# VH-VL binders against d3rpb9: the designs that were tried, part 1

Every score and structure here is a prediction.

Target 1, 107 residues: d3rpb9
Amino acid sequence: MVNEIDSESLSQRLADTEDVLLVDIRTPAEIAQGMIPDALQLPMHLIPIRMSEIPKDRDVVIYCRSGARSYQACAYLMQQGYGRVLNLRGGIIAWARHGLPIVAPEG
Unless a header shows other numbers, all headers, positions and changes below count from the first letter of the chain; antibody chains are not in Kabat numbers.
ipSAE, averaged over its two directions, is called F for ESMFold2-Fast, E for ESMFold2 and O for OpenDDE. V2 adds 0.75 times the mean of E and O to 0.25 times the DockQ between the complexes of E and O.
Where letters were taken out, [cut] stands.

## First folded at step 1 (VH-VL)

Design a01 (framework fv_acimtamig)
Fold by ESMFold2-Fast, scan of step 1:
Structure a01 (fold): chain C 107 residues (1-107), chain A 120 residues (1-120), chain B 106 residues (1-106)
Amino acid sequence: as target 1 above (107 residues)
Amino acid sequence: QVQLVQSGAEVKKPGESLKVSCKASGYTFTSYYMHWVRQAPGQGLEWMGIINPSGGSTSYAQKFQGRVTMTRDTSTSTVYMELSSLRSEDTAVYYCARDYYESSGYFDYWGQGTLVTVSS
Amino acid sequence: SYVLTQPSSVSVAPGQTATISCGGHNIGSKNVHWYQQRPGQSPVLVIYYDSDRPSGIPERFSGSNSGNTATLTISGTQAMDEADYYCQVWDSSTVVFGGGTKLTVL
């Protein structure tokens, strides 16, 4: 089963600790509109060939626009041996609607 | 807590107009889209259209073009659906439903429904 | 106009798995949402974006979407699951609902 985290819980973890990696699996065009600060940009279709960039020894929160694509990505990664992935429920839309920080990617 | 509260049941005659209200509470009214969906007795769900409460922009199903008008009042967090030139076939329960997203979204909260009976 | 086709009715015994199909041309390229409606009540979202489950919806509800068919699966079906079920997609700028499936648990 895929573990999930909501926006408020994630924002609290980011405020309290530095042991969480965020991964944005949206398209480059979507990311250009704004992203959660410090997220690793890893479009969903590249996960099978770039998953080695995802650590197995700390919590990794995967997000997309709404949480649907990232749920599937988490299920796939868990099948591939990544036991510490969590889906951001509601995606970046819920994140933004809670008034949480969004940044433009650099460059 | 999110609530969508609709106006009460109505009885209309053919040729009259209908105006149903849907009052939203428990969230930022202008941050979510609102749809209107109807259901004739014993029938399925039928989409009528969508309104963006922020700007007031609307889009209607082709079947209702020219007869339906959707509006909102941001001061009261209320959306309205008007349907003109009523026919007996317009007898239905009318629902407002909140959309988290546009163009791919789902309806996470629904009003209780407003029964409208159109008969001679 | 895009059309979603559902069986009008599905019957299962308590504890059995119910499968409700939603057919549409190339529906696997669309995002499918599912609603449950009990008699006299408003619809309730049970699955969104093909396979996601809202908070409060039992784990026995699941969804899939591939090719020309999306599926709502209810495992260990209970009497309380008896309802009409509707699939829904966006086609361009319009919302499209399936015709609905009446699930009978008997």
Scores: ipSAE 0.000, ipTM 0.563, lowest interface PAE 12.9, mean pLDDT 87

Design a03 (framework fv_acimtamig)
Fold by ESMFold2-Fast, scan of step 1:
Structure a03 (fold): chain C 107 residues (1-107), chain A 120 residues (1-120), chain B 106 residues (1-106)
Amino acid sequence: as target 1 above (107 residues)
Amino acid sequence: QVQLVQSGAEVKKPGESLKVSCKASGYTFTSYYMHWVRQAPGQGLEWMGIINPSGGSTSYAQKFQGRVTMTRDTSTSTVYMELSSLRSEDTAVYYCARDLGWEYSYFDYWGQGTLVTVSS
Amino acid sequence: SYVLTQPSSVSVAPGQTATISCGGHNIGSKNVHWYQQRPGQSPVLVIYQDSKRPSGIPERFSGSNSGNTATLTISGTQAMDEADYYCQVWDSYTVVFGGGTKLTVL
């Protein structure tokens, strides 16, 4: 079962200064257009060889454009023993729709 | 100039282990992923797995889980592929292939291949 | 498990256009790469990301990808183009190759 979180709930958790890691699994070209602040950039196809960068001792919210790719990524990570991953329902599209912060990535 | 140079041909017996090397030169070794792909005589290409030379992280095709191990040595810019419990069906040419890894997985440079024959 | 389907062989006369298909469910949503392999040699990338050519690959090589079929097109086919051709995608954290197509120029 993949757990999900919506943009409003995630925004509240971040405002409460909870220790949450955001992971952006979109392509580099998509990320260049803007990302959620402080997200770890981890393109989806690299998850199997970079998943050790994802901590197991804190909540990790995985997101993509609309939430479909990140749902699949969460399912895969849960099968690999990552029990604290959550899918951002609606992806960065829903995040932007709620007027929440988007930043340019570092060069 | 980018080069991937593999170890020489080997003849093995069933039940033995194989270890093939792939030495990279002409680029920053840790900036590209490396894959292993094999090809049985007269057959198509078969993906075995991927290694990230920077951290050593690996991911293997399910068919080879439990038998394949990929490692690297950053001091020599070399990737290794070890396949255990060899069977006659493992007779193949084994290739290493380089992948940029940031946008889409495709192989821009291939090693020359290592022929491995498994026979009694 | 994702499957790519290629014809086992294609024949073409010298100077004519060869087309090699690569079938896959909704393959148009994926990025398709193509490799050429001559007997006894390593594969060589001839098309990446559906339609892009690496430096050194002749302009007569082109690619397309839409719906359920990706296509490698070789115009003005030459004897030196005789080889096996493989399509490839990335799906579900694995590399998937087509079965390969033997191109004969005669």
Scores: ipSAE 0.007, ipTM 0.626, lowest interface PAE 10.1, mean pLDDT 88

Design r17 (framework fv_romlusevimab)
Fold by ESMFold2-Fast, scan of step 1:
Structure r17 (fold): chain C 107 residues (1-107), chain A 119 residues (1-119), chain B 108 residues (1-108)
Amino acid sequence: as target 1 above (107 residues)
Amino acid sequence: QVQLVQSGSELKKPGASVKVSCKASGYTFTSYYMNWVRQAPGQGLEWMGWINTYTGNPTYAQGFTGRFVFSLDTSVSTASLQISSLKAEDTAVYYCARGDWEYYGMDVWGQGTTVTVSS
Amino acid sequence: SYVLTQPPSVSVAPGKTARITCGGNNIGSKSVHWYQQKPGQAPVLVIYDDSDRPSGIPERFSGSNSGNTATLTISGVEAGDEADYYCQVWDSYSDHVVFGGGTKLTVL
C-alpha cells in the first residue's frame, strides 16, 4: 500500500537534481545526532498540526530511524489525501550504512 | 507532570447514557491523539478508536459506531466518551490513553473508569 | 481485519528468561509496542517501536521484531514481573490500532 524507495535509488534521484522534499520525522534528540542534508525537520507527533506544510505537487520522501515509523506516517498522510509520499526503506540507518551523506542540523 | 485523570465510576440502568471524561495535564493537548480502550471483566484490551485532538476528527473501530461518541473540549484539555442506550455488554473499565503520533503507541494512560450496567 | 496472536499463558521459573511472542502477517514491517498490566491497574508501556525502552523500564526487558513474529524477552525474571502482557501495532490499511489477546506470565 505505501510506496517505498531505498537509499541507493533516493541518492540517485537527488544526484539527478530531481525536485524531492525529504522529511525527517524523528525526535529532535535523534536529529541532533545527524540528518540527511536539506531534510525538513517534522517530528512525527507534529504531523497532524503541520501537515499543511507538506506539498502535494512534489514527491515527498519521509524517513525515520529504521523505516517503520515513517511507513506508518506515509499511510496516514495518504489517507489524509497526500498521494505523493514515499517511505525511505531502512531509514537513516540504511542510508548511513551505504556511506551516504549525514550532516549536523546547523553545522 | 504528564498525566491523564478520568472521571469516577458509574452505575447505570440499561437504556441510560453515560459520559466518561479524561483530563490531560503537563503537555500540549493538541500534539497527541487520544485513544479510548475498553476492558470487559476478565478480558483483554480492546481498542475503541481515537480522536485527533488538533482536528477533532474521530476514528471508531468496527464495533464502536453509532452509540459511542468521542468529543473534545480543548479549552480545558479534556477528551470525553459518551455511550448512549447502555446495554449490559457495555460493562467494562474504559481507559483513555495518549497516542504518541511518532509511534502510534500509548505512553500515558488514565487510571480507568468502571462503568457497570445492571437492572 | 489485521490480527495479532499471542499465547494465552507462559510460565517461567524465577531467574530464568521468559519469551512472549506476538504473531502477525508481515509484522516485521510494523512498529510493535508492548504493555504490562498488573491486576487492578492501568497498562504500562514497557517496549515501544520494537525494541526501545521507556525511562524507568529495566534492561531485563527487550524486544525484537522480524518477519511474522515479534518477541518480548524478560531476562532474570522476578516475581514482580507476573502480569498480563499485550502487544500492539497500528495497521496502516485500516488506520486502526490492533492489540494482541494478551499473555498471562506466571512466575513459578
Scores: ipSAE 0.000, ipTM 0.584, lowest interface PAE 12.7, mean pLDDT 87

Design r18 (framework fv_romlusevimab)
Fold by ESMFold2-Fast, scan of step 1:
Structure r18 (fold): chain C 107 residues (1-107), chain A 122 residues (1-122), chain B 108 residues (1-108)
Amino acid sequence: as target 1 above (107 residues)
Amino acid sequence: QVQLVQSGSELKKPGASVKVSCKASGYTFTDYAMNWVRQAPGQGLEWMGWINTNTGNPTYAQGFTGRFVFSLDTSVSTASLQISSLKAEDTAVYYCARDYFEGSSWYGMDVWGQGTTVTVSS
Amino acid sequence: SYVLTQPPSVSVAPGKTARITCGGNNIGSYSVHWYQQKPGQAPVLVIYDDSDRPSGIPERFSGSNSGNTATLTISGVEAGDEADYYCQVWDSSSDHPVFGGGTKLTVL
């Protein structure tokens, strides 16, 4: 079973300066429209070939647009030995609806 | 897990036909193009063509028109290669391999089937 | 059609560095991918987009691509690295991938 976290709980963890890595698995075109600050950009289709960039020693929150794709990504990663991944329930849509920070990618 | 599983080896006589299947699992089948690559005994990798898993449209390399047909059954996430009027020179290992594309970018064939050996002898 | 040229064989002593080249006209403008194939096995992608490593591929594998030559570099070579190595690009003008002829790496 995939563990989930909602936007309010995640924002509280980040405000408390907890060691959490955010991973955005959306397409580059979606990310260009805005992302959660400091998220690692790792499009879903590249997870099988780039998953080594995901640490195993801290909590990792995976998100997508609505939470559906990232739920499947978390299930896959857990099967690959990543025991500390969590799905952001509601994705960046819920994050934005709560008025939480969204930034343009650097460049 | 992301994988491509191919059908078993085939031993055929010249003039027969063969159908090699490639079943995908662990990913969204229509997000990746499916390539077919052949390797004759002792030879290098030879690209045969690809099929667009979203549209079903095949593209064949120069030497692989006519006798070779790519097809899909998206309901079971399976791509197939049919070779008709088999010749001894068709003896090879046949691989399916997925490749993602986004705009003009190709990401390489990151997942391959285990290969299907087709032997044509009389 | 576009042509990629690889040396047919490269020999290297254990623990040394092997370099396998892939020559192509203006290949530095293409994205080069590298595959490792051991006898009786399917190819494995070891480098994509010139220099990126898939998850599970050791740091000993690296790639570069500029001008007319792409290079796969394997440092600290191990016996288990013996394989055929193929470079590959997508040629947009012909709308198909082009493979090099392959290089047999022998660890002596």
Scores: ipSAE 0.000, ipTM 0.553, lowest interface PAE 16.1, mean pLDDT 87

## First folded at step 5 (VH-VL; framework fv_acimtamig)

Design c4 (at its last look DockQ between E and O 0.71; V2 from the best seeds 0.00; counts 0 for: pae E 4.2 > 2)
Fold by OpenDDE, look of step 5:
Structure c4 (fold): chain C 107 residues (1-107), chain A 120 residues (1-120), chain B 106 residues (1-106)
Amino acid sequence: as target 1 above (107 residues)
Amino acid sequence: QVQLVQSGAEVKKPGESLKVSCKASGYTFTSYYMHWVRQAPGQGLEWMGIINPSGGSTSYAQKFQGRVTMTRDTSTSTVYMELSSLRSEDTAVYYCARDFYSSGWEFDYWGQGTLVTVSS
Amino acid sequence: SYVLTQPSSVSVAPGQTATISCGGHNIGSYNVHWYQQRPGQSPVLVIYYDSDRPSGIPERFSGSNSGNTATLTISGTQAMDEADYYCQAWDSSTYVFGGGTKLTVL
């Protein structure tokens, strides 16, 4: 089973300066509309070939629009030996609904 | 214009290896991922694997792991797919397909296909 | 593994609308692409990202994706549209194709 974290919990962890890597697996078009600050942009379809960019020694929160795609991505990574990946429940939609910060992607 | 030109048809025996080439032109070769997809006679499309632009990283379908090797040569803008320990079930048309650069999901250009027949 | 299910065949009269479904659990949460393959030819991308159309593809081709079904729609179907059509998506570790649908134009 994939571990999940909600927006409020994630926000709190980030506020506490906990070492968490955010990974945005959405499409470039989606990301262009806004992303969670400091998230690594890694389209989900490229995860199998780029997963070396994802650390295994720290907590990683993966998110998409609603949490559905990222859930699958987490499941895959767990099969690949990632034991510290979490799915952002509700995705960036839930994040935004909680009034949490969204920024434009850096070019 | 983008073109993917594959090597010609091959006839192989069980236990042998096949190596299909895909020469790319009309775009920046080193900027795109490349896929290999095969299709057995009268059957559907089957994804085999993907190779990154530099050729330094690959990901293969589980079915082919340990038996498939994808490489690329930047100097000749060519991608290769080698499949070893061939079986009759490996008889198929093999396609190279370019991954769309900005998205990475869809295969926007395909080679003409290479028929490989495996028979005793 | 994730499975995309297509009808084996669909028939349509010329000028009528053809609809090809691609079923998958929660497929609406994924991006689905469609490929056309005419007899003896390579596949051709006709729809990507559920509903986007590549340059050169006729406007009569459209796509949608929601719930558990992605759909390729061909309005005003022509004889030249007779082909096999494959849906495709990525899930977990693989790029998944549907089984393909043979579209016959009567």
Scores: ipSAE 0.257, ipTM 0.791, lowest interface PAE 2.1, mean pLDDT 93
Fold by ESMFold2, look of step 5:
Structure c4 (fold): chain C 107 residues (1-107), chain A 120 residues (1-120), chain B 106 residues (1-106)
Amino acid sequence: as target 1 above (107 residues)
Amino acid sequence: QVQLVQSGAEVKKPGESLKVSCKASGYTFTSYYMHWVRQAPGQGLEWMGIINPSGGSTSYAQKFQGRVTMTRDTSTSTVYMELSSLRSEDTAVYYCARDFYSSGWEFDYWGQGTLVTVSS
Amino acid sequence: SYVLTQPSSVSVAPGQTATISCGGHNIGSYNVHWYQQRPGQSPVLVIYYDSDRPSGIPERFSGSNSGNTATLTISGTQAMDEADYYCQAWDSSTYVFGGGTKLTVL
């Protein structure tokens, strides 16, 4: 139902410089503890009001802490016509477990 | 000192509209989203929707879609909520509440509430 | 459609520990917030993200969330803690509040 991508596959797509947008739907307090580089910061409860910031014409990977919240966000966005959203399976926890980069937010 | 001051109580008849104001002070009005939440007598809290006062964009709970309109006036730092086609079950205290900017998931400051009674 | 279930009332003696439950299917996968509403007053946030306390909320307020139950705990309960307490979560498109629990200190 919800399209998913794992951390290794996402990492490979980024290494291949593919045009993929990452969206972090966690809270600002969670993001302050670290985030995936270059992700758009869009708290989950604001998705309905900020949905236009998410493109429909390119792949968008949505992540949260564990993948549970972002799975729900993807399902919601698919109902709203966003056919290219993908859930990051296992969230930033799985990303970190694979030793992949985590950075401080820019602002 | 954040304050949210709402308009006074109203009595309405079924089929009419209500419009409640919420005047904000003590913070940068356009930097925080504003929610509307209501509470029927003896009942729990019910979320109605959210407005971004910077651009005026909104998102409404599905139950109220088509009946609710939220607007703002940045010159007076005021948000408005209008609910049309009133029914007796719309009798409630209506609250504005500021979105907790740094956490994004809770309401940190609430207006005093506006009681709206809908009776025939 | 997500439902949060709270007991309608809880009574506790002064100085004792009050616990208020919030039941929901897999609620442990949600972030749960708690609000205090004293008679005639607006709600006040007392716990957010299951267990975090806003500045100005006494340390006797704590929270937990796992499995199918989130819990608000008030240690050393005082008469001023008499209020209605609501749990709240975001389900995917809306806020869901529990029905509220009236805490009585007697």
Scores: ipSAE 0.305, ipTM 0.768, lowest interface PAE 4.2, mean pLDDT 89
ESMFold2 (binder alone), look of step 5: mean pLDDT 91; pTM 0.914

## First folded at step 6 (VH-VL; framework fv_acimtamig)

Design s23
Fold by ESMFold2-Fast, scan of step 6:
Structure s23 (fold): chain C 107 residues (1-107), chain A 120 residues (1-120), chain B 106 residues (1-106)
Amino acid sequence: as target 1 above (107 residues)
Amino acid sequence: QVQLVQSGAEVKKPGESLKVSCKASGYTFTSYYMHWVRQAPGQGLEWMGIINPSGGSTYYAQKFQGRVTMTRDTSTSTVYMELSSLRSEDTAVYYCARDFYGSGSYGDYWGQGTLVTVSS
Amino acid sequence: SYVLTQPSSVSVAPGQTATISCGGHNIGSYNVHWYQQRPGQSPVLVIYYDSDRPSGIPERFSGSNSGNTATLTISGTQAMDEADYYCQAWDSSTYVFGGGTKLTVL
């Protein structure tokens, strides 16, 4: 029931300038080590009280370190009526392994 | 310096409602989330819910949904927790706890606690 | 509902290393925080995000989290460390606390 997208497919969508919101649900300490460019920083535990920042009318790709936490986050959001969330399979680890861009939030 | 000062101890009867306050100072009130956690005598910590003081949005533990309400007053930097339909099992110390750097992960500063006794 | 399991009690001699476990299915994929509560006092955060220490917490406090077990380690345990210790995690639906571990130093 949870739709997933891999790093290569996501990279292609972003290159094609498709209207996709990336959401990084890792901790602030993890994000400080590097994040996917332009991702909304929304730590997992804040989702219940910040989910209104997630749009329902466009595709939203949720990611974490490996894809496990973000899979659970997508399942939760779908139960709350967010039908257009996708899990980034393999998380930022798979993203990095494909040589895709990672930026520091500051610097 | 960060301080969370809670209202004083209360004695309630079964069926009544409880309203505990937590007044924050020493930081920007709307930039940090606030948790409510309780502890029955001799028991462990039990999470009740969280409030975002900026927008007023809340998320409650399933066990307390329908009985708990969390609100805030930004003009006085105060968070409130109201628990209705009190039972003797609601006898506990009730704590507010600030979320570190507004991350919503953990309580870095805790209020002194409010003892609520539900009797007779 | 997600449950975090702690031993009810741990006892160590002064100067020895105390180890307090927090068991949960796949807990290594979540962030674990630890609180110390001395009798009659409010909880105090001692470890956050698995292994980080807040300012003012002695370096003899450390944490780890992998697989199905998170661990709080107190090296060179002192009498002042006698307290109840609670682990806490977010499981995607709620914040959960472990049942607490009473640490006795004697």
Scores: ipSAE 0.007, ipTM 0.628, lowest interface PAE 10.1, mean pLDDT 87

Design s24
Fold by ESMFold2-Fast, scan of step 6:
Structure s24 (fold): chain C 107 residues (1-107), chain A 119 residues (1-119), chain B 106 residues (1-106)
Amino acid sequence: as target 1 above (107 residues)
Amino acid sequence: QVQLVQSGAEVKKPGESLKVSCKASGYTFTSYYMHWVRQAPGQGLEWMGIINPSGGSTYYAQKFQGRVTMTRDTSTSTVYMELSSLRSEDTAVYYCARDFYGWSYFDYWGQGTLVTVSS
Amino acid sequence: SYVLTQPSSVSVAPGQTATISCGGHNIGSYNVHWYQQRPGQSPVLVIYYDSDRPSGIPERFSGSNSGNTATLTISGTQAMDEADYYCQAWDSSTYVFGGGTKLTVL
């Protein structure tokens, strides 16, 4: 079963300086338009060969545009032994609708 | 100009091993992922696996686990696909295909390597 | 294992619109890519991410993806479009191809 978190709850956890890794699985073109600050850029199709970059000892919130792709990514990661992944419900669309910070990617 | 040039056709016997090469040129070799896809005569495309040329990490289709090995040589911009314990059902054209930024679509394909496995 | 289903063949008259379907459970939630393979040649990417065209691919090629069916549409079909067409998606665990559709223009 994939655990989910909404944008308000995620924003609160980040404000509380909790140890949460954000992972943006969208395309480079989508990320260039804006991303959640400090997110690891890990396009969905690279997950099988880069999943070792995802820690197992902290909460990891995976997001995409609307939450559909990231739900599938979370299901895959859970099958690979990553028990602390959460899907951002509504994706970056919901994040933006709540007026939460979006930044240009660094480099 | 992007090119993927594969090794020539091979004839193998059951139980032997196959090693196909794919030499890349016209782009930064370590910035793109490489897939291997095969096609049996008159049949469809079948995905075999992916390699990251930068670190050498691989992920294989479950059907080929234990028989396939993918490697690369960054000094020659070449990827390799080795398939062991060959059967007649492994008769196919084997393709390498470039993954644009790892985004799961294959923008350039090698010319293909025909491998015939028969007794 | 996730399966993409294509019709084995589609026939159209020159100048008519050809449609090639790719069926998969909830396929509209995945990104679908399409490849053209002419006899004796390597596959060529014609549509990526459901509906985008690579540079050099004619505007008469278009794609859509919703619900349980992705579709490749070729308007004003020409003899040079005779080929096998394959859909492809990543299903969160592997890269899946459809069985392929042979397009005949007669």
Scores: ipSAE 0.012, ipTM 0.628, lowest interface PAE 8.2, mean pLDDT 88

## First folded at step 7 (VH-VL; framework fv_acimtamig)

Design d5 (at its last look DockQ between E and O 0.84; V2 from the best seeds 0.72)
Fold by OpenDDE, look of step 7:
Structure d5 (fold): chain C 107 residues (1-107), chain A 120 residues (1-120), chain B 106 residues (1-106)
Amino acid sequence: as target 1 above (107 residues)
Amino acid sequence: QVQLVQSGAEVKKPGESLKVSCKASGYTFTSYYMHWVRQAPGQGLEWMGIINPSGGSTYYAQKFQGRVTMTRDTSTSTVYMELSSLRSEDTAVYYCARDFYGSGYEGDYWGQGTLVTVSS
Amino acid sequence: SYVLTQPSSVSVAPGQTATISCGGHNIGSYYVHWYQQRPGQSPVLVIYYDSDRPSGIPERFSGSNSGNTATLTISGTQAMDEADYYCQAWDTSTYVFGGGTKLTVL
């Protein structure tokens, strides 16, 4: 089953290490409203063709608005041999509720 | 203005291969993914695969794996779709379609379609 | 395999609201897109990412997606809206189209 990490735990881990890759699978319109800093933008529908951008030898946290879509993305990646993917529980909504940093996308 | 212009209709025999071209203009060719979708006469849409902007990566529907090849030529802004070992069931209108990712609120764009008829 | 189910046909009087459903297991967890196809023409994207509308598409077109059903809504339906409509989603493995719905404007 899909492993999950909550906002506070993720925030703490990001403060302790840089070995975690964040992947934002939300739509451009959603991302325009704010994103978690340094997250890789990878639309959900392009995951199959862009999987090579997701490392298998480091922890990867995938997030969406509420955690529902990213949960499905994690499940797919696990089927593709990714054993170190985690779903951000509660998505960016929970992240924001905890007062954690959100930035405007570049570009 | 974004335009996708496809090659003309073809008639093929079973066992042969088809290769449809899709010439793109009016946008940055190397910034968008391209899909191929086909539609048999009187039937619905069927997704065949996707190719990335550089042409270095593809992802095909399982149904067509081993039989379909998608490529692109940056110098001519053209995407190609080749389907081998043709059978009568491959008779369809084939479409190239620019992926909507990266297009903002403009949506995707489709070619005019290429009819390929496979018959003995 | 993942399947998207649409009604084969929907009829609506001019000026009335047309609703086309697209059913799929947990479809609300996937992006749904809608295409309009008039006879003899190429498909046209009318809704993407569940509810986003491409420029040039009339505001009377709207989309929603939750639970097991995505919905395309056309308010104030016009004669020009008569066409086949297809929903599409990524099911975490492939791209899937619905069977299509023929919308007739009476």
Scores: ipSAE 0.800, ipTM 0.925, lowest interface PAE 0.6, mean pLDDT 94
Fold by ESMFold2, look of step 7:
Structure d5 (fold): chain C 107 residues (1-107), chain A 120 residues (1-120), chain B 106 residues (1-106)
Amino acid sequence: as target 1 above (107 residues)
Amino acid sequence: QVQLVQSGAEVKKPGESLKVSCKASGYTFTSYYMHWVRQAPGQGLEWMGIINPSGGSTYYAQKFQGRVTMTRDTSTSTVYMELSSLRSEDTAVYYCARDFYGSGYEGDYWGQGTLVTVSS
Amino acid sequence: SYVLTQPSSVSVAPGQTATISCGGHNIGSYYVHWYQQRPGQSPVLVIYYDSDRPSGIPERFSGSNSGNTATLTISGTQAMDEADYYCQAWDTSTYVFGGGTKLTVL
């Protein structure tokens, strides 16, 4: 029931300048090693209190290291009425293996 | 150094409200979320909710929704937890605890706890 | 509601390795944190994000999390490690604690 998107498809949507929000739910230590450009940094344990920062009227791609934790986060958000969340299949690992951009966090 | 100092013990009657304060010092108050956790005598820890002191947004455990209110006063670096319609089962030590997420992986910090006894 | 299951007690001799389990459905897909609480004291975080140690926590404390079980491991257990230990995980809109494990050191 959780909708997913792979790295290639996401990369194409970003290249087409589609209005998609990326959300990185990983730990600060993981993010310090690199993140997908422009992702909202929202640690998984803070999703319940920071949920209002996630729009309901845009596509939102949520990712973690491998896709497992972000799948759970998507399931939770769907239960809370977020119908446009997508799990990044394979997480940032798959993203990086496709040679796609990784940047240092800006905060 | 980082400290969380809570208000003193209270004795309450069923139907009353409790309000516990937690004064923070030694860090930037608005940079870290604050949790409230309680522990009934001889029992385990129970999470009650979390507040963002920057904007005052809150999220409560479903069990306490409608009975708990968490607020803060940024001018005094203090968070408050109010629990209404008290029952004897609300007898517990109430803790404030700073969320560990922030600019580093430094340890967490907990207040000393506030014992609230609900009689009868 | 999501439940985390811990053994009620674990007993270990000084110098031995103590393991404390935290069972939960698919808990390996969540971050697990561990707290130590000595009698009469406030809890102290000893492991966060499954396996990271806060500053000041001895290296003999370690953690792992996969499948349906997270584990706190204390190697070279000392008398000062005698305490209650709680796991904590995110699930279903709340922060859930396990029921706690009393660690006794001979």
Scores: ipSAE 0.559, ipTM 0.851, lowest interface PAE 1.9, mean pLDDT 90
ESMFold2 (binder alone), look of step 7: mean pLDDT 91; pTM 0.931

